# VH-VL binders against q0atu2: the designs that were tried, part 360

Target 1, 119 residues: q0atu2
Amino acid sequence: MLDKKARIRTSREYRNVFEKGKRLSGRFLIIYYVENALDNNRFGFITNKKIGMAVIRNRIKRQLRAIVREYQGQVKNKHDIVLVARAGIGKSSFEGMEKDYIAIMKKAGLFARNANKID

## First folded at step 17 (VH-VL)

Design uj36 (framework fv_recibokibart)
Fold by ESMFold2-Fast, scan of step 17:
Structure uj36 (fold): chain C 119 residues (1-119), chain A 121 residues (1-121), chain B 108 residues (1-108)
Amino acid sequence: as target 1 above (119 residues)
Amino acid sequence: QVQLVQSGAEVKKPGASVKVSCKASGYTFTGYYMHWAKQAPGQGLEWIGEINPKAGGDNYNQKFQGRVTMTRDTSISTAYMELSRLRSDDTAVYYCARDKFYWEELYFDYWGQGTLVTVSS
Amino acid sequence: QIVLTQSPGTLSLSPGERATLSCRASQSVESEYLHWYQQKPGQAPRLWIYGASSRATGIPDRFSGSGSGTDFTLTISRLEPEDFATYYCQQYGDTPLTFGQGTKLEIK
């Protein structure tokens, strides 16, 4: 589970990331991201009806939060990052989502070149 | 009526820089991302990058990273692409194109007419 | 990066005939992110089919798109003179965005 301080909480905060940020499309994820004035990174997660039914969307959200938490130490400080699940994510494995997350974060310049799982 | 109008043709020497403009009308400029693409004479299309017109956040194809800069001026609804250290293989028609700001149904529904940039050797 | 290969490079046909244009991807692309553009000489590309199968606004119903995974097709059921142009497929399924090299549809 991600710490409360590491979560984007309000619609206003989400809109701030979209409006002030950059965008980068990956295979299963699109990220919107912007530098923040805080001492930590914050993450937001969006799944929409194209992903599938609520049970699938909730599973995807839980898996993405787990992936983000796992690689938290590899993300450059200080950023607000919103992960938007793409239509194909429901067909992906956990490993497929993880691989796409690492790839897109590296393409965005937000990750170390050889990012590794902490534990 | 949506329209993207680009600046006129340019002839440049190797090593120079060129800045192409794309003026938007008929829609809310800050509601759509702007992309740029390259088409060398007789060749296909190549994506250069995209810019958030609201805040200026930009991302580029790695092939052009370090030589291309995208900017915008919201007061005149105009996007710019500047390409530096020009080479003969930069000779091409450059297009701007818009797509949706948000993540659903991303495609280039409107394109500028193109700007021919010729790099003489 | 995802490479899109279009075939044939040039297709020579007469008005009234059926045209079938192929686009193959080096990696799987969700159909929602595969698009087709039409381009005539001296003009900008124009959105033709989006999401593999949806016709853009104003596009005649003689045009249809299909496919999934790595194999996509644009079909024109009965060619009209105005249909002769170059068609490009594009993927928006991964960065960098890429286009195929184009299929030029020309009058025989």
Scores: ipSAE 0.844, ipTM 0.923, lowest interface PAE 0.7, mean pLDDT 92

Design uj37 (framework fv_recibokibart)
Fold by ESMFold2-Fast, scan of step 17:
Structure uj37 (fold): chain C 119 residues (1-119), chain A 121 residues (1-121), chain B 108 residues (1-108)
Amino acid sequence: as target 1 above (119 residues)
Amino acid sequence: QVQLVQSGAEVKKPGASVKVSCKASGYTFTGYYMHWAKQAPGQGLEWIGEINPKTGGDNYNQKFQGRVTMTRDTSISTAYMELSRLRSDDTAVYYCARDKFYWEELYFDYWGQGTLVTVSS
Amino acid sequence: QIVLTQSPGTLSLSPGERATLSCRASQSVESEYLHWYQQKPGQAPRLWIYGASSRATGIPDRFSGSGSGTDFTLTISRLEPEDFATYYCQQYGDTPLTFGQGTKLEIK
């Protein structure tokens, strides 16, 4: 789960990311992202009715927050990032969503080269 | 009426750079993403990248990363694609195409007429 | 990247005949993100079918799209002279966006 300060919550903040940011399409996710003037990253999550019933959309949002939290240390600091779930995400596994998140963040250049060193 | 009008044909030497323009009319320029695509003679289409015309925020196909730069001028509703360090295999027709801003209905509904770039020794 | 393979490369038919054009993806693509464009010599591509099965505005009823997963088809039920062109499928299901190599529909 993400801490409150790491979440984009208001319509105005979401609109700012869409309008002033970049975007990149992945298999299950589209990300919109922009640098912020804060000391931290913030994440937003969008699921729409086309994806499925509320129970499916709520599961997807929960799983995406868990994935974002797990990889938070690898994300370049001072970004607002909105994850928009695409058609087909409801049929994906948790691991499938995770792989797509990692792939799209790398393609966007949002993973810091040495921010999360484990070795 | 929506139109995308591109600049005229270019002939360049290897190692030079080329800058192609795409002038939009008939819609709100900043309300749609602009994409660029390459079509080599007798071949299919290859996506180069996309730009947010409102801010200039851009993303590229990794194949062109480092050699291509997309920009825009909102005062004249014009998008640009500059390709540097030209090689003979950059000879192609280059197209601009518009796309929805948001995540629904992502497809290229209007295209420019194309700009032939010839790179010859 | 997702590779789109179109078959046949060239399809030679006469006006009045039925045409069936195939597009196969190397990975599953949601139907919503599979599109078809028509291109005539010396012209830009034009959006023809979007989301695998929806005709773009002004496209005649003789054109239909179908398919899901990795296999997609564009069908022309009764060819007219203006239909002879190259057709490209395109996926918007992952970056980089990719197109098939095209199927050229030519008069027999």
Scores: ipSAE 0.768, ipTM 0.908, lowest interface PAE 1.2, mean pLDDT 92

Design uj38 (framework fv_recibokibart)
Fold by ESMFold2-Fast, scan of step 17:
Structure uj38 (fold): chain C 119 residues (1-119), chain A 121 residues (1-121), chain B 108 residues (1-108)
Amino acid sequence: as target 1 above (119 residues)
Amino acid sequence: QVQLVQSGAEVKKPGASVKVSCKASGYTFTGYYMHWAKQAPGQGLEWIGEINPKSGSDNYNQKFQGRVTMTRDTSISTAYMELSRLRSDDTAVYYCARDKFYWEELYFDYWGQGTLVTVSS
Amino acid sequence: QIVLTQSPGTLSLSPGERATLSCRASQSVESEYLHWYQQKPGQAPRLWIYGASSRATGIPDRFSGSGSGTDFTLTISRLEPEDFATYYCQQYGDTPLTFGQGTKLEIK
């Protein structure tokens, strides 16, 4: 489960991320992301009706929140990040979603693991 | 009615910089991301990057990272791509193209006519 | 990055014939994010087929797209003189966005 303070909740906050942020496409996810003025990261989640029925959309949101929570400590501080589920995500395994999340966050330069970086 | 009109051909020396413009008309400029692509003579297309026209936030293909800068001016609905430290293999036609702002319709429905940049001593 | 390989590189045919153009991806691409563009010499590319199978506005019904996973096809059932051009496939499924090298359709 993701802490309340780590969630993007209002339409205004989502709009801020879309309008001011960057966009990056992955296999099952698109992320929109922007630096914030807070001391923490915040995450938003979007699953539109084209993804599937409510049961599928609810499962996907739950799984994405679990993935984000698992890797929360590896995300560079002070970012608002919105994850948008793409077509095909409903057919993905949990592992597939997790791998795509890691890949897209690395491509965006949002993952920080200084101990593993070699200059 | 949608048009993307690019600046004219440029001839540059190695090491110089070039700034290409793309003026949009016939639609709400801030409702679409703007992309840039490169096409070397007789070759295929290569994606350079994209810019959020509302904020100016930009993302680039790693191959061009550090040499390319994308900007825009919303008052004149114009996007810019500047490529620095020019090399002979930067000789190409550069295209701007738009796609939807949000996660729907991720394809380039309209393109500029292209700008030929020649890098030669 | 996802590499798109198009075949053949050049296809020489006559008006009235059927053309089949292939695009193969090095990794699976969701059909919704595989597109085709037509380009004539001296002109910009033009969106032709999006989402593997949907014709862009104004594109004649002799053009059809199909495929999924790693194999995609653009078919022209009865070539018209104006169809001779280079066709590029593109994936928008993973960053960086990539294009195939193109298939040039030329008059025999």
Scores: ipSAE 0.739, ipTM 0.897, lowest interface PAE 1.2, mean pLDDT 91

Design uj39 (framework fv_recibokibart)
Fold by ESMFold2-Fast, scan of step 17:
Structure uj39 (fold): chain C 119 residues (1-119), chain A 121 residues (1-121), chain B 108 residues (1-108)
Amino acid sequence: as target 1 above (119 residues)
Amino acid sequence: QVQLVQSGAEVKKPGASVKVSCKASGYTFTGYYMHWAKQAPGQGLEWIGEINPKSGNDNYNQKFQGRVTMTRDTSISTAYMELSRLRSDDTAVYYCARDKFYWEELYFDYWGQGTLVTVSS
Amino acid sequence: QIVLTQSPGTLSLSPGERATLSCRASQSVESEYLHWYQQKPGQAPRLWIYGASSRATGIPDRFSGSGSGTDFTLTISRLEPEDFATYYCQQYGDTPLTFGQGTKLEIK
C-alpha cells in the first residue's frame, strides 16, 4: 500500500500534472509527470471505461499500486506521476504491466541507476 | 477552421542548424500536443517527438535525442523544431501535427503543409 | 520499438476494383491505437481511419478498416480515381510512435 502522502488526491493536483507535465506512452500505460516542490514523490492512478467493467478497473488499480510500491525506492525524488491505464491493460499479465512500468520509467529518466534492484 | 501553417523551405550546409515553425489557428493552442515527423524523399514517415504547448515539456524519439529541440511561443500560437548538426540524411520534409490533450484520443487529426529542408554542400 | 510492415509495397489496380492493404505489427497493438493516413504527392498526410475501424470525418463509406493484434487491413470496396495515393498505417500503442513504410496504390 502507498502512504497517503505519496498519493495524488485532488482533481486540482491531477489537473496540474496533466497541464504542466510531460507525457510518455507505453504499451499498457501512459504516464504524466512533473517535478514538485515537495520532499517526496506522489502517484496518481486513472482507469477509464475503455479498460472494462468496474471489477476489471479495480483489479488493475490494485495491481498498478502494488507495482509502484515495489519500485518506489528506485524513482527519482520530487515528482508527481500519474499512471493512466490504456485500453488492453485488462488482458495483460501482472508481469507484463510490471515490465511496461519499468520500461516507461526508464525512458522518462525517472529511475535511478539500479532500477531493477529490490531492497 | 483549424490550420497549422509551417515556415518555408530551407537549404543548409552539413553541420548547420535549422529551425522550423508551425503556427496554429482555429483552436486552443494549449489544449493539444504538437508532434513533429520526418519524411525523407521517396520514403515513409518517422516520428521525431512531441511538445506540450501549455508547459513547454518535450519528449523525443531516441534516434533524434541530442540533436532535436522543440519549443513553443504561446503568445503567437507557434511551435518550433530545431535540428542541429545537420547531415545529408536529414534532407526531408518535416511536418507538424496535433493530437488531443486526452489520453483516449491519440491520433493526428490535423497536419501542417510540410517544410522541405535540404542539406547539401 | 514496434515495427509496422505494409504489404504490398505497390498495388496496381483499375478504378472499380477492390483494394486490400495489409499492415502487420512486430508485436500486438490494441485496435484503438492503430491508424491509417492517406498521402498524395506534394501533400501532407491526412487522417483516414483511426482506431483500426473508425472513418475520419468526410471519409467515404467505401473505405473500411479492420483487424486486431498484429494483423490490420484497410479495404476499399470500389476504387475511385481520387483514391490512388499512398496509405500509411501508424501505431500509438508504444513509444516511439511508428509508421509503416506505406502502400502505394497506383493506376494499372
Scores: ipSAE 0.134, ipTM 0.767, lowest interface PAE 4.6, mean pLDDT 89

Design uj4 (framework fv_recibokibart)
Fold by ESMFold2-Fast, scan of step 17:
Structure uj4 (fold): chain C 119 residues (1-119), chain A 121 residues (1-121), chain B 108 residues (1-108)
Amino acid sequence: as target 1 above (119 residues)
Amino acid sequence: QVQLVQSGAEVKKPGASVKVSCKASGYTFTGYYMHWAKQAPGQGLEWIGEINPKSGGDNYNQKFQGRVTMTRDTSISTAYMELSRLRSDDTAVYYCARDKFYWGELYFDYWGQGTLVTVSS
Amino acid sequence: QIVLTQSPGTLSLSPGERATLSCRASQSVESEYLHWYQQKPGQAPRLWIYGASSRATGIPDRFSGSGSGTDFTLTISRLEPEDFATYYCQQYGDTPLTFGQGTKLEIK
């Protein structure tokens, strides 16, 4: 349920993030990220066949979008961020995915430091 | 044939900086990430960080954050790792290694021969 | 960070014998992200086994890798003289990437 403006939509936009950005590997996620010229953040989501069948991949995408939406207010503005689901994510809990997302975003320096933070 | 060729050994005084180079050949330089790792004498390997050669985007192990800078020059297919404010425990062989650009089976398939950096008075 | 502990630190064996090298992780690591490198004195590490069990190009079939979760093993079914080296496991799961301290395989 991320707003249309907050989604990376086209192959060209995904390619821009990969080619002009950088990455960081987490337990269940790899993020590729770059500053954008917009006044908002945009998120993209990639799942591949190593995750599992379509029903599992669709569940993972829904859960990742929910996590991203929940913590949207903590993300430093003006970034395009692509979340790539890694092998093993299909066996993780929602809580496990959430913790990995928070950890990787903090390591990347993408979470704003201070008082609006959720645990 | 893929090759990563590093610059020669360096001897530095404490407090100095060192810049090690890694020249790539035999593949599209901007199609792979480049990593750097450290190996102190008689010790194991320690990851320093990675750089996207296409963009220059870099991420570091927090242990080295603030003292290490990775850069590249795409016109000569060369990656650089600069370590500043050198200490005795920076004495080590430093390696570059390449990795896939995209997710999946990420591993270091080719390594440079290593550059010995000695920090002593 | 994920700590990888290798055992034994040194393994002394003769050519023809079977070698079993262990790598234990402080947290679960997906098999796809556990790799082994071989290093000889004065040389760079070389990719040996990737994804816990896949041999890299040119690696003899006497080498096999196995394991999942926190426990991984590199096995050499019948040692040849050229196999005596230090072997490092590596996790490429969570940043920072980490290596084990190495197992030195030496001739008895």
Scores: ipSAE 0.862, ipTM 0.928, lowest interface PAE 0.6, mean pLDDT 92

Design uj40 (framework fv_recibokibart)
Fold by ESMFold2-Fast, scan of step 17:
Structure uj40 (fold): chain C 119 residues (1-119), chain A 121 residues (1-121), chain B 108 residues (1-108)
Amino acid sequence: as target 1 above (119 residues)
Amino acid sequence: QVQLVQSGAEVKKPGASVKVSCKASGYTFTGYYMHWAKQAPGQGLEWIGEINPKSGADNYNQKFQGRVTMTRDTSISTAYMELSRLRSDDTAVYYCARDKFYWEELYFDYWGQGTLVTVSS
Amino acid sequence: QIVLTQSPGTLSLSPGERATLSCRASQSVESEYLHWYQQKPGQAPRLWIYGASSRATGIPDRFSGSGSGTDFTLTISRLEPEDFATYYCQQYGDTPLTFGQGTKLEIK
């Protein structure tokens, strides 16, 4: 679980990221991201009905939070980032989601150049 | 009716810059992302990048990073793509195309008619 | 990046015949993010099939799309004269977005 201060919580905060931010598509995730005026990063998570039933969506959301938490220290500071799960994510492994997250964050320029590589 | 109308053909010298426009009508301009694609003579399509029309936030294919800049003017519902330091292999038809703002239904449902840019020495 | 390979490059057929166009991806693409566009000379591409199998508005039912994973197919059951064009597949399954190099459907 992420610290409460590191989570995007309200509809207004999500809308701000979508309306002001950049977008980048990955295999299992789309991210919307924007610099914030805070001292920390904040993350939001969206899972829609195309992924599957509530049990699957809740599992994916939990796994994405775990991935984000693990790599939190490698993310460039002062960003609001929303992760939107794509249709194929429900059939992916934890490792597959993790690899996609690292790949899209690097493509977005949000990870340090020397961020840890996973096989 | 939805329309994307692009500026006319351009002839440029190597090293110059070109700025192509794409004027949108028939929908809420800020409700859809705008993309740009390149099609060299007799070749397929290549994605250049996208712009958030609400904020101007842009993201590019790394192949064009550093030479392309996308902007927009919401007051006239127009998107722009500027390509700098032109080379002969930049000779192509450039297309704008719209895409959903949110993650549902991501495909290019409407395209501009294309702008031919010719780079010759 | 995901490379899309279309085959054949050129397909020469007569009106009334069946056409089968292939699009192969270098890595798996979720069907929802595989699309087909039709392009005639001097014109912009037009959305034809989205999400591997859904026809865009106004597209005749003789066109069908299928496939999953790395192999996708566009089928035209009975060619009409207006169907002769170049068809491009496109993936929106990973950035950068990529297109196949096209299959030109031409009159024999």
Scores: ipSAE 0.847, ipTM 0.919, lowest interface PAE 0.7, mean pLDDT 92

Design uj41 (framework fv_recibokibart)
Fold by ESMFold2-Fast, scan of step 17:
Structure uj41 (fold): chain C 119 residues (1-119), chain A 121 residues (1-121), chain B 108 residues (1-108)
Amino acid sequence: as target 1 above (119 residues)
Amino acid sequence: QVQLVQSGAEVKKPGASVKVSCKASGYTFTGYYMHWAKQAPGQGLEWIGEINPKSGGDNYNQKFQGRVTMTRDTSISTAYMELSRLRSDDTAVYYCARDKFYWEELYFDYWGQGTLVTVSS
Amino acid sequence: QIVLTQSPGTLSLSPGERATLSCRASQSVDSEYLHWYQQKPGQAPRLWIYGASSRATGIPDRFSGSGSGTDFTLTISRLEPEDFATYYCQQYGDTPLTFGQGTKLEIK
C-alpha cells in the first residue's frame, strides 16, 4: 500500500492536477501530472464503470497501487500524478499493467535517468 | 456554433519558423484539449501533439519534439503551433482539433479548416 | 507506437453497392479508442464513427462500425454519391496517437 503522504486524497487535489497539469495516454492508463510544491510525489487512482463490476475495479486499484509502490523510487521527485484506468485494463495481466505504467512514465519523462539503467 | 478558425496560408524559406493560430468560439475554450495534426500533400494524417489550454501543459509526438512548440492565449481563446527550422518535408496542411478534457471517450469532434504551409527556397 | 494499416488503399465501387473498409492495428486497441474520420478533397477531416461503433451526430444509419482487438471495419450498406471520400481510422489507445493511411472510396 502507499504511505498516506504519497496519496492524493481530496477532490480539490485531483482537480488541481487536472487543471494545472498535462496528460499522456497509454494502452491501459492515462496519466495527468503536474509538478508540486512538496518534497515528495503523490499518486491518485481513478477507475470507472466501463472497466467492469466493483470487484474488478477494486482489484485493478490494488494492483496499480502495488505497481506504483514498487517503482516509486524511480519517479522524479515533486510530482502529483493521477492514474486513470482505461476500459481495457480489466482484461490485462498484472505484467501488462506494469509494462504500460513503465512505458507511459518513461514517455512522460517522469522516470529519473541514471547509469544503473544501462548496466 | 462551435468553430475552430485557423490563420491563412504561409510561404516560408528553409530554416525559418512558422506560427499557425487556431481561434476557438462557441464553447468554453479551457474545457477541451487542443491537438494539432499534419497532412503532407497527397498523404494521410500525422498527430503532432496536444496542449491543456488551462495550464499550457503540452505533450508532443517524439517525431516533432524539439522543433514544435504549442502555446495558447486564453484571453482570445486561441491556440498556436510553432514549427521551427523548417524543411521542405514540412510542406503540409496543419489542422487543429479539440477533444474532451477528461478521460471518457476521447476523439476529435471539431477540426479547424486547415492552414497550408509551403516551405520553398 | 501502434501502426494502423488500412485496406484496400483504394476501393472502386458504384452507388448502391456495399463498401467494407478494414483497419488493422499492430497491437490490440480497446474498441472504445478506435475512431473513423471522413475527409473530402480540400476539406478538414470530420468525425464519423467513434468508439468503433458509435455514429457521430448526423451520420446516416447506412454507416456502421465494428471490430475489437486488432481488427476493425467500417461498413456502408448502400453507397450514396456523397459517401465517396477518403476514410481514416485513428487510435487513441496509446501515445503517440496514430492514423491509418486512409482508404479512398472512388466511383467505378
Scores: ipSAE 0.816, ipTM 0.909, lowest interface PAE 0.9, mean pLDDT 92

